VHH binders against Decaprenyl-diphosphate synthase subunit 2 (dlp1). Designs and how they scored, part 3

Target 1, 294 residues: Decaprenyl-diphosphate synthase subunit 2 (dlp1), of Schizosaccharomyces pombe (o13851)
Amino acid sequence: MSFPFASLLKRPSAISSLLSLKKPGSWSSILLKAVGVLSRDSRWHSDLLKMLTEEMDSLNGQINTWTDNNPLLDEITKPYRKSSTRFFHPLLVLLMSRASVNGDPPSQQLFQRYKQLARVTELIHAANIIHINIGEEQSNEQIKLATLVGDYLLGKASVDLAHLENNAITEIMASVIANLVEGHFGSRQNGSVGLSNERTILLQSAFMPAKACLCASILNNSSQYINDACFNYGKFLGLSLQLAHKPVSPDAQVLQKNNDILKTYVENAKSSLSVFPDIEAKQALMEIANSVSK

## First folded at step 21 (VHH; from t1 with S102E)

Design t2
Fold by OpenDDE, fold request of step 22:
Structure t2 (fold): chain B 294 residues (1-294), chain A 120 residues (1-120)
Amino acid sequence: as target 1 above (294 residues)
Amino acid sequence: QVQLVETGGGLVQPGGSLRLSCAASGFRFSWYAMGWARQVPGKGLEWVSYIYFGGDTEYQDSVKGRFTISRDNAKSTVYLQMNSLKPEDTAVYYCARYPYEEPGEKMDVWGQGTQVTVSS
């Protein structure tokens, strides 16, 4: 089954049609708008989307071949395919890469590195979604297949990461893989032996976007000041998203508290962007942050 | 300029208490995890405690139940309340910033340190 998203990305007109179908100000609408900002320069947009789509299709094809078109593969990958965060991290990488450029325009080689980093983030994300959706209610066959598919994607991510030839980025992104797994275990631990709530949330939801943004900045050889800003944007954005998707408490006081926290996270994300010049990429990042509180 | 300044160290008897303070300046304090590390002469730096930006705390096993880390974002200050002090707690204590919310791994800024001596 062809990823429906792949067919939509092939035609600029299709993106426009998707924009027309989405509620204004919705998360999806904001992301599409951000993609539109990047599309003004083909180096930032067209190549990335094409690359990501082709990669995911290729991987899916390979796995289908190995499994003799096992129908369970569709079930295992469904949570990822339907995820609202599909290709979200790559988008952040590109926007942050553009926002954090200092001095001369990026070289062709540097653009390739942006794309490579974006690819790594998406593969890690896909693997994580597949793994975290493994449950006891699934058959042993499904569990095995999901485990193997996720592992395969992580393997591919690792190879791509190595191709960046940047030890700092390798360390950071490798740690994301570990963080996500640690976060998964932390959520299952009840009682005095468990991770703190804040640590767990960081591991599960915030470190991925934070470290992705940081790595984008590192590729540009940015100062520590800029690196910190990029990390904090991703961190607070991730925290905001996690909180926004939390079930609504029936307790009005709890609800108000959560809303106040969310507001703080969003404001911190926006404030982190103050280090960048007023360019379209910054504005897109600002709008993404604002969309979480709507 | 990013700066951390430790205060509150001194000489105390075993079983005594001290309160260390760390004043931060030059950055948005409320965004960062903060912590304390200590160094005994001739030994490496050892983490003691850290506090996340949101206020959750972690402690080294050797100080659990005796030390309490806290922060005041309005004052850009982090504190370490040390109770039931032992001779083995004697060290230079450093305040540190952890930019990536991983106190056990990376610190990027620390102060000059403050001497804590526990002796009868």
Scores: ipSAE 0.761, ipTM 0.896, lowest interface PAE 0.7, mean pLDDT 88
Fold by OpenDDE, look of step 21:
Structure t2 (fold): chain B 294 residues (1-294), chain A 120 residues (1-120)
Amino acid sequence: as target 1 above (294 residues)
Amino acid sequence: QVQLVETGGGLVQPGGSLRLSCAASGFRFSWYAMGWARQVPGKGLEWVSYIYFGGDTEYQDSVKGRFTISRDNAKSTVYLQMNSLKPEDTAVYYCARYPYEEPGEKMDVWGQGTQVTVSS
């Protein structure tokens, strides 16, 4: 009795759905504009894309060396390289770090910590994309390699995370890794694993951006009130993104309901920003949330 | 000011029922997960039940099938229906807000608590 494990792997994870943003040009434009905002605000953020690209290239080079330039590596990393959410989480971290700062401008050291956190989020994201795209149709070699590459990225993220020397952030971001894995298991079992639908969606799509934003705020030693705002922005943004990427229901009532929910999530994300000063970073976050609105 | 106020505690016989209520104020109630925790004198705080902002629920194993958590966002109130109460359920029950949607994780706001005593 061949356990039909094959059919369970085909449901694109909520994260995979984030990759299918129908208007990549528009999304990319929004992200680039946001990067521009950071660059104008501080020279310390201007090198974000460069830094992240160099890091990812370095890691890829190392893996290529270990695998003797295995051509499967290109296939395994393709979903990430083509992802519309590439560098999205780092951008959120930096925008939120700017939006949530109170008082004196951050020190150079603190800027380095923001960048480090941003890098951590991207490594986790890359690993997750690689892992969730593993399928039964792939060869054993490919499966093994994808697993190892993802694991290595998580390992690297963990080392970088430790270098932040912040136990609270370490715990939170470590939990993100666990959340993503848990969410992946929940999606495979068609609800049999006992996870609620809401829990599953949070695990797959919302906790990563939520906790990333939270950690940015924590680096600023923000109040609980500000921390909550940061978390909620990320949470509702993640929920919005997940819902926006769902297939359109042929049922008009379901469609309307989903649209109403999406509108609510987007508005909640925007409302979460009300605690922040009216600066360009806040506006960038607002525009990101608005871009999810259908 | 953020505030939680518990009501509904009391003395009940084994096998009896109680309904706890928690009125919330000072924050956007519908955005937050809510839960109940309990503490026995001399023991640590124990997680009892959790309800997500969207309404999904989780329970500690010891209360599964007996307790039901619910919320009314319009009234900014969370409830705990406790059925088939046992002596081991005797504790001070606290209503709590969970800002990060994680069962068993850190609560940031809680009430003064309400005493529940199950005794023959």
Scores: ipSAE 0.656, ipTM 0.854, lowest interface PAE 0.9, mean pLDDT 87

## First folded at step 25 (VHH; from u2 with S102E)

Design v1
Fold by ESMFold2, look of step 26:
Structure v1 (fold): chain B 294 residues (1-294), chain A 120 residues (1-120)
Amino acid sequence: as target 1 above (294 residues)
Amino acid sequence: QVQLVETGGGLVQPGGSLRLSCAASGFTFSWYAMGWARQVPGKGLEWVSYIYFGGDTEYQDSVKGRFTISRDNAKSTVYLQMNSLKPEDTAVYYCARYPLYEPGEKMDVWGQGTQVTVSS
């Protein structure tokens, strides 16, 4: 017995209700508020979320068809479907695209490229979540299915990258996949304080938002100066979010060290925004960085 | 213009200590991972140490326990405290910056170097 999910998504109130199912205060919800408040055309985020929801539903339907509605599919996709980080990177792309626009309205073609880039980031993210949640406790059938589903999502991302017709963006976003893999293996060796903890976090959590922000700026044909700042904002935002969500140490000196590092990450993210004029998009990005250290 | 300037090299006896400083300019220092490399006479360049954004460090095995890398973001400066120096540590020491986009890869900006000579 199935719930008619696709029918609900055709209604304007259902989109709002679906977003309400996310935990209040999740980073996706914070980004969504910032984008919505600052947009003179709130259709940007609504159109993006509708497109992403429809794409993921279509992909899920295709996989159900191929697997004859195999009940393991629900278990395989659950880590992504229940993730509070759904749409985090797409919304960050939208925000950064608006922050780095050169003063002209984007062409219809450029606007579609923003949406394609956002979709690429979410497909890579979903594939990563599905792949990293493969564990030794699962059956071989579950492992095979999870592997194939993640590979399918990466294949779709590859097609979208090709359609962007930008070799630099293709190389940058494809390299995120390698970053995530390296980060996963690196965590096996990062079991004590004082090892390459920052590099592991950089690989697992920061390169994706960093490179997403960079590519949004590249789509706007921004200068290298602007591109570097956009990358740095995403990098330090990702580092700060991962550090803020780590288990709190009961040792007061370790806790203070981690708080000091968090402040450094947040300040680095904020300082990167000095490249932008004092505009609403800059203030939204600043507010997001400030909220990490609350 | 991106620039790294090393100071603090010199002649020291075995077992002695030196502190190298590297002043950075022309870029936003706190955004970058930084490091030290050295040119040992008759050999190629080899990395010595690096320091990440929040202070994580790594060291070549031959210097671990003797050398300490640190950074001061307010002064845009990287330091290398070298203790228990050995004749094998004789080299030109270079401060270097890692690329913004791939900080675990090849160093992309180098200083002019400072000579460290460990001998009686």
Scores: ipSAE 0.532, ipTM 0.803, lowest interface PAE 2.3, mean pLDDT 81
Fold by OpenDDE, look of step 26:
Formats: structure tokens, sequence, C-alpha cells
Structure v1 (fold): chain B 294 residues (1-294), chain A 120 residues (1-120)
């Protein structure tokens, strides 16, 4: 499912129209609704759209610079460009930033930090998608290019992360990069290294949103209690998403087990949100979690 | 207050079985991986087993095939079924919480421990 985020975000009025056209409860609809929630806040609307647009343009611009019509680069970046999770992590960061605010609206400076964090998460995600989608059957040139492009994005993310001037966040988000790599290797060695499936999913898919949400909370100087909630929401959301996208087993028992696990993850994600006030951002996060179980 | 309370330890003969229980309180149990560690006198703490959120489990090589970890989220309890016990399994067993903030799977909370003694 191609999230037409780029076109939709250019016209806020189009968001409402798109919501009406989409099947209620669809992943795209839920995400659009979440964007809408942020957009209703005058401080978030233009900035969110701008941030996402700028990030997209930046990535596209970079790709164009590299490709000079190199079809190999098009192929290498295609998995990211067509990913259903494109800009999802930034959205989570922003929603969590809003949901975890305690007291007065954030300063402009703090808001800029939210956006910066969101950008960092997307860059890391993009890099990861590019790295993991390069197969053994690919040419050496493709492998090299994918590695370089991904590394470049990670480098850019690292620079942006440093600009946040928060060592705790830097450490946490840097660890995500390591997690993703470790997860990638773990999946290949399923026979020998004995990593559990959940461990692998944590490394590959869950720690990213978990730590991103945690960092959003840290930016707000939230309590440990709130930080834990934010982390757990992201963690269980990541686990849920990965499991939900897993091919359906023809074995009824396996299917039931997976459904039960999914239910557990989703419920834990939702329960994590109990610490937040009843605001639209919380509701959006709730709906995102609920959408995974459908 | 976060608390873990272990029960079920005791004296058993080699080849015997014990079932340890750990009751958790003061935190959302389902948010955490849970596990067991043990400490032999004069030695360091070693992990034995842990169980993830969805029920996946991991075991130390020395206990694989003999020990089984399980959890009941409704009761906020984690269990360790220990079969075919050996004298080498003699230790204080600690229930532990694993938040999994980092790949290192470090426990952040543990109980007071329960003594397991395997002796003829």
Amino acid sequence: as target 1 above (294 residues)
Amino acid sequence: QVQLVETGGGLVQPGGSLRLSCAASGFTFSWYAMGWARQVPGKGLEWVSYIYFGGDTEYQDSVKGRFTISRDNAKSTVYLQMNSLKPEDTAVYYCARYPLYEPGEKMDVWGQGTQVTVSS
C-alpha cells in the first residue's frame, strides 16, 4: 500500500477528502486521521507538513543527485519509497511528543527538537529498509550502492542527532542502529544462533519505534513512569505491526496462537497510553494500535 | 513499590523436580520479559531462563531440556519448572524483570531469592 503522503501533505484540505474516500479503519485512513489530529493544532499543522515534505524532498533530492538517471539507484531506493511505513515513525514521534506534554505547550525550540527527532527516525528507517532489502542475488554493484546509500543516511541521521545536543537521546537512537543490524544478522542465522522470534522482532522492528517514542518523552522531561509508558507503546506497537504483517499460517493452531499474541501486544500498547491525558493525540495513538488488530 | 517474591525452593534429590513461582507486584507485569537467574555461593549471578511478552523463551545451555519457564499475566506470576535436577543446579534462584531497553537483556529488578538444594 503506497502511502501517498507526499501529495496528501501538500494540501491539508485534501486530507479530509482523502479520509472520506478511504475505507474506515484502514491503515492509511488511520494514519491520515492521525495527521489530521496534529494538523488541527495550529502549531503542528504547517510544521508537520513542512517537516515531512522537507524530509521527502531532501531524500528525493539526494537520490536524484546520486542517480543522475541511474536506474540502479532507483531500484535500490524503491523498497523505501514504496514502503507502507514511510513517514510512520516521524508521525509516531510527533504524536507521542504531543501526548506526553505535561503542562504548557512546548516552546518553539522544543518543537524544533521534536521535528529533528522525527527526521532522525525516518533517516534511520530509510537506511535500514535499503540495507535489508538488498538480496544475495543482487549484483555487486547494487550491493555496494545500497550499502553506501544506507550508510550515508545513517551518517546524516547521526549528524542530525548530534544537533539535538542530548547525549541520552543520542545514545538511545544510536543503539537503534545497532539493534537493526543485530536483528538482521539474527534472522539469517535462525538455525544456529538460537535467537527467539520475539528477540529478532524486537531488534528488527520494535526497538525503533520504542526508542523513538521514549526519546520523544525524554525531550519533554517526562517522569520515568511516562518514559516507560512511551517506550512500551512503541515496543508493543512495533511487535504488533510485525506480527500482523506476517504471512497467515495455514495451521489453525498456529493462527490462533498468533492471534492471541497479537491481541496481547495490542492490548499492551493500548494500556501504555493510559498514563496520558485524554487528548486527541492519545486517541490517535490508540486508533493506530487498534488498527493493527483489525 | 516494585516487588518480586520467589517461592517453591527446597531440598530435592538428584533427578528430582521443583517448581518455582514468582509473584510480581508494583508494575505492569505484561510489559516486561521475566526470567530467572541463579547464584552459587562464591560465584556470580548467571541467567537461567527468560520469557518474552508473547511467550517465547530462552534458556541457558546447562538447563535446556530440563527447565521450562512460563508466565501467567493474569496472575502476574512467572514459573520455572525444574526437572531432572542435578547437584550443579544448587543455588539461590532469583526472579528477575527484564525491561529490554537494550539488547543486553539486563535485569533491573529481582527478588530476594529462593534456595534450591540438590543433594543425595
Scores: ipSAE 0.826, ipTM 0.926, lowest interface PAE 0.6, mean pLDDT 86

## First folded at step 27 (VHH; from w1 with G104D)

Design y2
Fold by OpenDDE, fold request of step 30:
Parts: structure tokens; sequence; C-alpha cells
Structure y2 (fold): chain B 294 residues (1-294), chain A 120 residues (1-120)
């Protein structure tokens, strides 16, 4: 699944032209449409996404400067740069932020908070991808560099969390880091740790979008009812994505079972959106969920 | 109102079987993991079994191979098939909801419980 390149996020005006080049209904097309929705609905959301991309590039530039353009940086960051989920979480945050707005239009300060939250998710994601791809076969220099770069990104995420001045969000998003690590360890212990497959997926993947969506809702001071819906959308979206990306089993029964589970996840994600008004952001989220089952 | 109502408890001889049912209402059933816990008089609540969203299950070691948890999403019902019952299984059994905002999150809603007594 080719995720829209970060470059696409930098040029919202080119979205229409890019859409024409993508297969209709493809994952990439759906994401581009979602970005387009944000651009049309609010200049602020479009700008926030662009700024986020630029900031990530800036961070990369800084790291390159500190390391005197060490070529190993390209290698250690490659898994992230090629990740199908690059900037996906920020997009969800922004869509959910729009969908869960109740009452007065968001202030400029609130838009900044959306951006910060979005950035936090991407920084955590980047750090996690870099860290989990560290292998014993790598040189000591590579291992050290990957560790430091990932840690730096987590540090930056922590600063952004602090700037949100919301302890609940800080706790929630900080816990994502712990969840991801826990999930990573659980997968290595080939079945010895009695964790269910779904639990493992929650830790490794689904808690990130779940908690990100929840935090977006919290920023809007939404009701518990809305918060729960946002959390569940992210949760089931995350579960569905992970399942959809698994290798296809040669066993027909297993395949059917997985398809049934996937359908359940997607339907749950969609049902969670029923709490939102019928706006373009909601439709974008709906289409994202639907695209996973295709 | 969120409600969980357990049924199916009773008196059974050692080696016997019971099937517990839990009817859920007042919330979106499919969004939650469901489970069973039990409490022996004078002892704390202990976890028995979980069933997740896609149907994965977990069991306490003491009931593995004997108990089976299942769910019917269309009926908003969770079941616990208990086979090869032992006197040690005597307890009040509670159906519980698990939202799983956190990996180790506890149950947030549970029923009134149903008494299971295993005795000769």
Amino acid sequence: as target 1 above (294 residues)
Amino acid sequence: QVQLVETGGGLVQPGGSLRLSCAASGFTFTWYAMGWARQVPGKGLEWVSYIYFGGDTEYQDSVKGRFTISRDNAKSTVYLQMNSLKPEDTAVYYCARYPLYEPDEKMDVWGQGTQVTVSS
C-alpha cells in the first residue's frame, strides 16, 4: 500500500492533480481525498499538516548537521521514510479534531494544539519505527545512532506534550510509547507469554491511533460519549489495518476467519462515527475505514 | 443504563457442566472485550476468562481446557461453558465489561453475579 509521500502533504494545491493519477478507491487515493477535505474545510488544518511535514524535515536536517551528514542516517531512517503509516496518525488527529468540534469554531490556539498533538504522534511513530528496526546484525555505530535518533525524537515529543498543558493527554500519549515497547517484547517471545493475538496487536499498533483520536477529542473538550467513540474508531481502525497487512494464510479456513474479523473491526470503526454530524471530515474517516476492507 | 445480567448458575456435582450466560444492554457491545470473574467467599475477585473484539480468548490457568468463553454479538451476550467442574470452582461468577483503554485496564462494569456450587 503506497502511502502518499510526505511531499504530497506539502502541496495541498496539487491534490486534485495527484488524485487523477491514482487508482480510484485505492488507499492512496482515499488518503489524498482526506487531505483535500481538510484543505477545503479549513485553511488551518491544511497549513498545520504542511507545517508538520516541514518541521519533520527540519528535525532531520538538524540531526544530519549534528552527525556531519553521516550516511548511516539514511539507512536507519529508511524504515520510517518508507513506512506506509508515515503521517497517517497526524491525518487522523486532524480529521478527528474537525469531526469532534462542538460549538464555537476552534481558536488559533486550539489549532496549534492540534498541530502539536499531530506532531507528537508522528514523532513517536518515527522513533518507534527506528527503534524496532534495530537489529543485531547492524554495526555498533548504526545501533548507537539509531538509538540516539529515536531517543531524540521521543524527547521532542515530550516537549510538545508539555506544551499542550494537559496532563491527561500527556499521560495518554506517553503511555503509547510504553505500549509500543511492550508490544515489541511480546512479539519476540514466540507464544510463551500468554498474550492473545489481539492484545499484542493493540500494544504494537492499535493503541496509537486509538489514543491519538481520543486526545483529539479531549482537546475539543468533548463529552465522554464522544471521547469513547473517537477512541474506538482509532482502536478498530488500528486493529483492521494490522490485520489487513498480515500475510495471507494459505489455509482457507484461517483466511475466512481473518476476513470475518476484519469485517467486524471495520464495522466497529464505522459505527463509532455515528456520533458525529454529517460533515466531510466524518465522511473521510468513513472512507478510510472502508478502504481497509478492500 | 448499562447492564449485565448473568444466568445459568446452580448446583452441580463434581465433573458436571454448566453454561453461564450474560446479557448485555445499554452500550455498544462490540466495542468491548468481555469476561468472567469469580469470587469465593472470603477471597478476592479473580479473573477467569476474557474474550476480545475479534474473538480471541484468554483463560486463567486453573480453568484452561475446561472452560470456554464465547460471545454472540447479535444478541449482545457472552457465554461461559464450564466443563469438568471441581469443588474449587465454587464461587459467585460475574460477567464483566472491559473497555481496554489501557492494556491492563480493569473491568468497569459487572453484573450481580450468579452462584455456582460444585458439591457431591
Scores: ipSAE 0.858, ipTM 0.944, lowest interface PAE 0.5, mean pLDDT 89
Fold by ESMFold2, look of step 29:
Structure y2 (fold): chain B 294 residues (1-294), chain A 120 residues (1-120)
Amino acid sequence: as target 1 above (294 residues)
Amino acid sequence: QVQLVETGGGLVQPGGSLRLSCAASGFTFTWYAMGWARQVPGKGLEWVSYIYFGGDTEYQDSVKGRFTISRDNAKSTVYLQMNSLKPEDTAVYYCARYPLYEPDEKMDVWGQGTQVTVSS
């Protein structure tokens, strides 16, 4: 399976022409349709993903300046730069923010907070990718540079969290970092009586989209019932994406179990959206969940 | 109203089997991890088994291989199949739900319990 978001996010203004070239129901067309929903809110909504691309490029440029254009920077950032999941969490935040708003379009102030939350999610994601790709085969210089670059990105995320001026959101999003760390250690100790498969996937891949979607709902001052539904959409979407991404098991019983579990996760993600009215943002979230299945 | 109701307890001889059922209502069952705990006379409350949203299970060492937790999402029901029962399994068994946001933390909703007595 693939996550082609990075290529789609490079040219959001060309979404309409790209949609005309894709067959209905293809993964690319579903992702382009979701990006198209966001672009119809206003001109500045349509440019958010372009702005995020430029922001990440600017951060990379700053790091190049600090390291005297050290060629190792290219190698340590490559896992993130070539990731098909670039800006996936920002997309979820913006779609969920739209889907959980009852009535009118968001105020200018509220939309600025959505954008800031979206940026936080991507900064944490980028830092995690850079950090988890540190390996024993790398030189001490590579390890130090990757550690510092990831820490810099987390520092930027922390500033953005503070500017949201919401202690609950700050606590929730900061806890994602702890979840990712715990999941990383759990998977390294896997293979004995340790961490279960679902718990490992929950920590590594599901808490981040779950808590991102929850925080989007909190920004809308949604009810606890809506907050729980948003959390569960992100949780089951994250569980399903990670399970679908895992290498295919040679054991037929494990393969069938994983297929059955994947179908359960996708259905749970879709059913979580029943709390929202039937609008385009909900439909886009449904299509994202549907596309995870083979 | 959120509710968990256990049934299926009773008196059984050592080596026997029992199947406990837990009917859940008042919440979206499929969103939650579920489990069983037991109150053993003189030993306090102890965790027995845990089942995740997609069916992964975990067991206390003393029941592993003898007990099987399962869930039927369509019926909003959790089961505990208890085989090869021993006198030390005598306890009040409680069905429980785990918190939505921290599913590995403290159980947040409990049933009233069902007595299991293993005695010749």
Scores: ipSAE 0.619, ipTM 0.837, lowest interface PAE 1.5, mean pLDDT 81
Fold by OpenDDE, fold request of step 30:
Structure y2 (fold): chain B 294 residues (1-294), chain A 120 residues (1-120)
Amino acid sequence: as target 1 above (294 residues)
Amino acid sequence: QVQLVETGGGLVQPGGSLRLSCAASGFTFTWYAMGWARQVPGKGLEWVSYIYFGGDTEYQDSVKGRFTISRDNAKSTVYLQMNSLKPEDTAVYYCARYPLYEPDEKMDVWGQGTQVTVSS
């Protein structure tokens, strides 16, 4: 189910109304609540989400201009537009940025950095989805366009990273790109690389939220312990999400095993949050983790 | 203080079995993949087995089918069941922590090691 997050992020005031339309406890509902928490906790976070959405729209507009509204663009971006994880990473970044604040309230400049980091994560995510959905059955034109669009998004992400003027964050987030590519190759090799399932999931999906959360914490100059907690929350959340979205095995034993693993991941994610004060942002993160096990 | 303490090593005849244990302390155990490495005198450190967060495992080819790694998160302990031991398995076995910030990240902490000797 495509999370209409993009539209929701543009209208924070509509969150309540939208929430009422969603099934309580659903993934979408939980995410909407999380967005609401950010809006209530800090007006600036709401603004950041809006800005993120506007930025993405701007990028889309630019691409459309280059392609002269080529219908192929719609096709290559469809997987991203319909992705349930659209704007999910930015949301995590903002929540973690709030949860990991230590000491003085964030400055306006710091909020801009949160936004920038959030944008980077979404750009990388969008690029990855576009690239991984390139297939052999596609036309050469479509393949070329998808490649270029994805590359462009990665380029934009790189520029944004550079503007953060934080080498650690740049390195961390840049490595996500490499991880995603490696994960994609690993999946094609039918396991010949001997990667464990967990390793594969880390590469394909979990490192993104892990490193995103870590970077959010780093922006706040949090302690190493807090940084580690943030990383691990994202990691286990990513692992849990990937596992939860896998097709259900017809084998009961396999199913049970997967459920047990999922439970482990979710519990680990939740436990990672223990380092944060009891604020709404923490609760939102907790609910997000809990929603995966349902 | 971060600590890994290995136990269970000893002398065993070829074909015998040993169970190694590693007690972890001073860190959040569940955040880390755990593993075993071994070192033969005069040789380099060789990885033996890994266990990830959800229980997935990896083994060196030389020990596949004979060794089993497991973990108990409640006890912050990792185990290595070694069956069908061979003289070639003689080594100091080290328990190791793997934070896995990167997929190819090396172990960052290891124990004092426990001697395993397989001899007739």
Scores: ipSAE 0.852, ipTM 0.943, lowest interface PAE 0.5, mean pLDDT 88
Fold by OpenDDE, look of step 29:
Structure y2 (fold): chain B 294 residues (1-294), chain A 120 residues (1-120)
Amino acid sequence: as target 1 above (294 residues)
Amino acid sequence: QVQLVETGGGLVQPGGSLRLSCAASGFTFTWYAMGWARQVPGKGLEWVSYIYFGGDTEYQDSVKGRFTISRDNAKSTVYLQMNSLKPEDTAVYYCARYPLYEPDEKMDVWGQGTQVTVSS
């Protein structure tokens, strides 16, 4: 069963609707609240909204420059531009960076590293959305453009990643790209011993936030205990999000099972946060996890 | 201390059944996939089954349809129900933890193992 996330990514409206599953705008509201939390928490976080906006504009500008306003490019990038997951990963990185800090607020330099990591995650995400929406029904020109645009974004991400000058983070985030690709191929293999559903979800959606959160913690030189918590939060959040976006089964038993699994994932995500001090960033992460189960 | 303790092994006749249990301690059980591997004397370790976080399972082809892996998160325990046992299933069975930081990551913690002998 092809997890609908790929199909949902093909339908930005469906993704937005799925992310807003319970109440239109609720997801956006939660994200905005989280942004607000970060902005209040540190003088450096006040740049978050600006950073996100500038990044959005920069990405759009770059894409437009490359496409020369080619309508095909608009179509290729539309799934990302309309995605409700836009800037979600960067937000997670920043929240986790704050939550996993021991002691004083980060220096300006460290904050810049958070922002850089956040940007990397968004670029990878954008590239992935573009690439996974490539279909056989598309023209060769469209396929080529989508491939190139995605590759460009990955290249940009790679450069930014290298600038972090952290080999561990580079390795981890580079592996995300591989995971995403592997997940995409695994979902297409109709006949063979298909990847378990959970494995597929891990590859397609959960490893990204998991590893992003882990890298945020690594930037803070956190303990292994904290690193594990960060990774697991992202992992279970990713699993939860994917499952929550799955089409509702008409089978009541299947529905119940899925709900139980979702509950498990959400609880595991929340439990992972128990290692963090009771600060606003933690609460924001908690609310994000809770919003998936609603 | 991280620990896995297997129980439930023993001698059984062909066609019989056994239920193995593995009690986990010293770590957050729910954060890990769990699994079973077995080793026949003189042979290498082979995976048997593993269970993911939400309950998805995978099985080696040789045990598919006969063995069932399950987990109880409340008890931090993983189980292996073995039905229709064959002499070829004779081995030491090990419980293992799968952190899955990477998709191809192998198990990182093992139990001491429990002997399963299938003989007439």
Scores: ipSAE 0.860, ipTM 0.941, lowest interface PAE 0.6, mean pLDDT 88

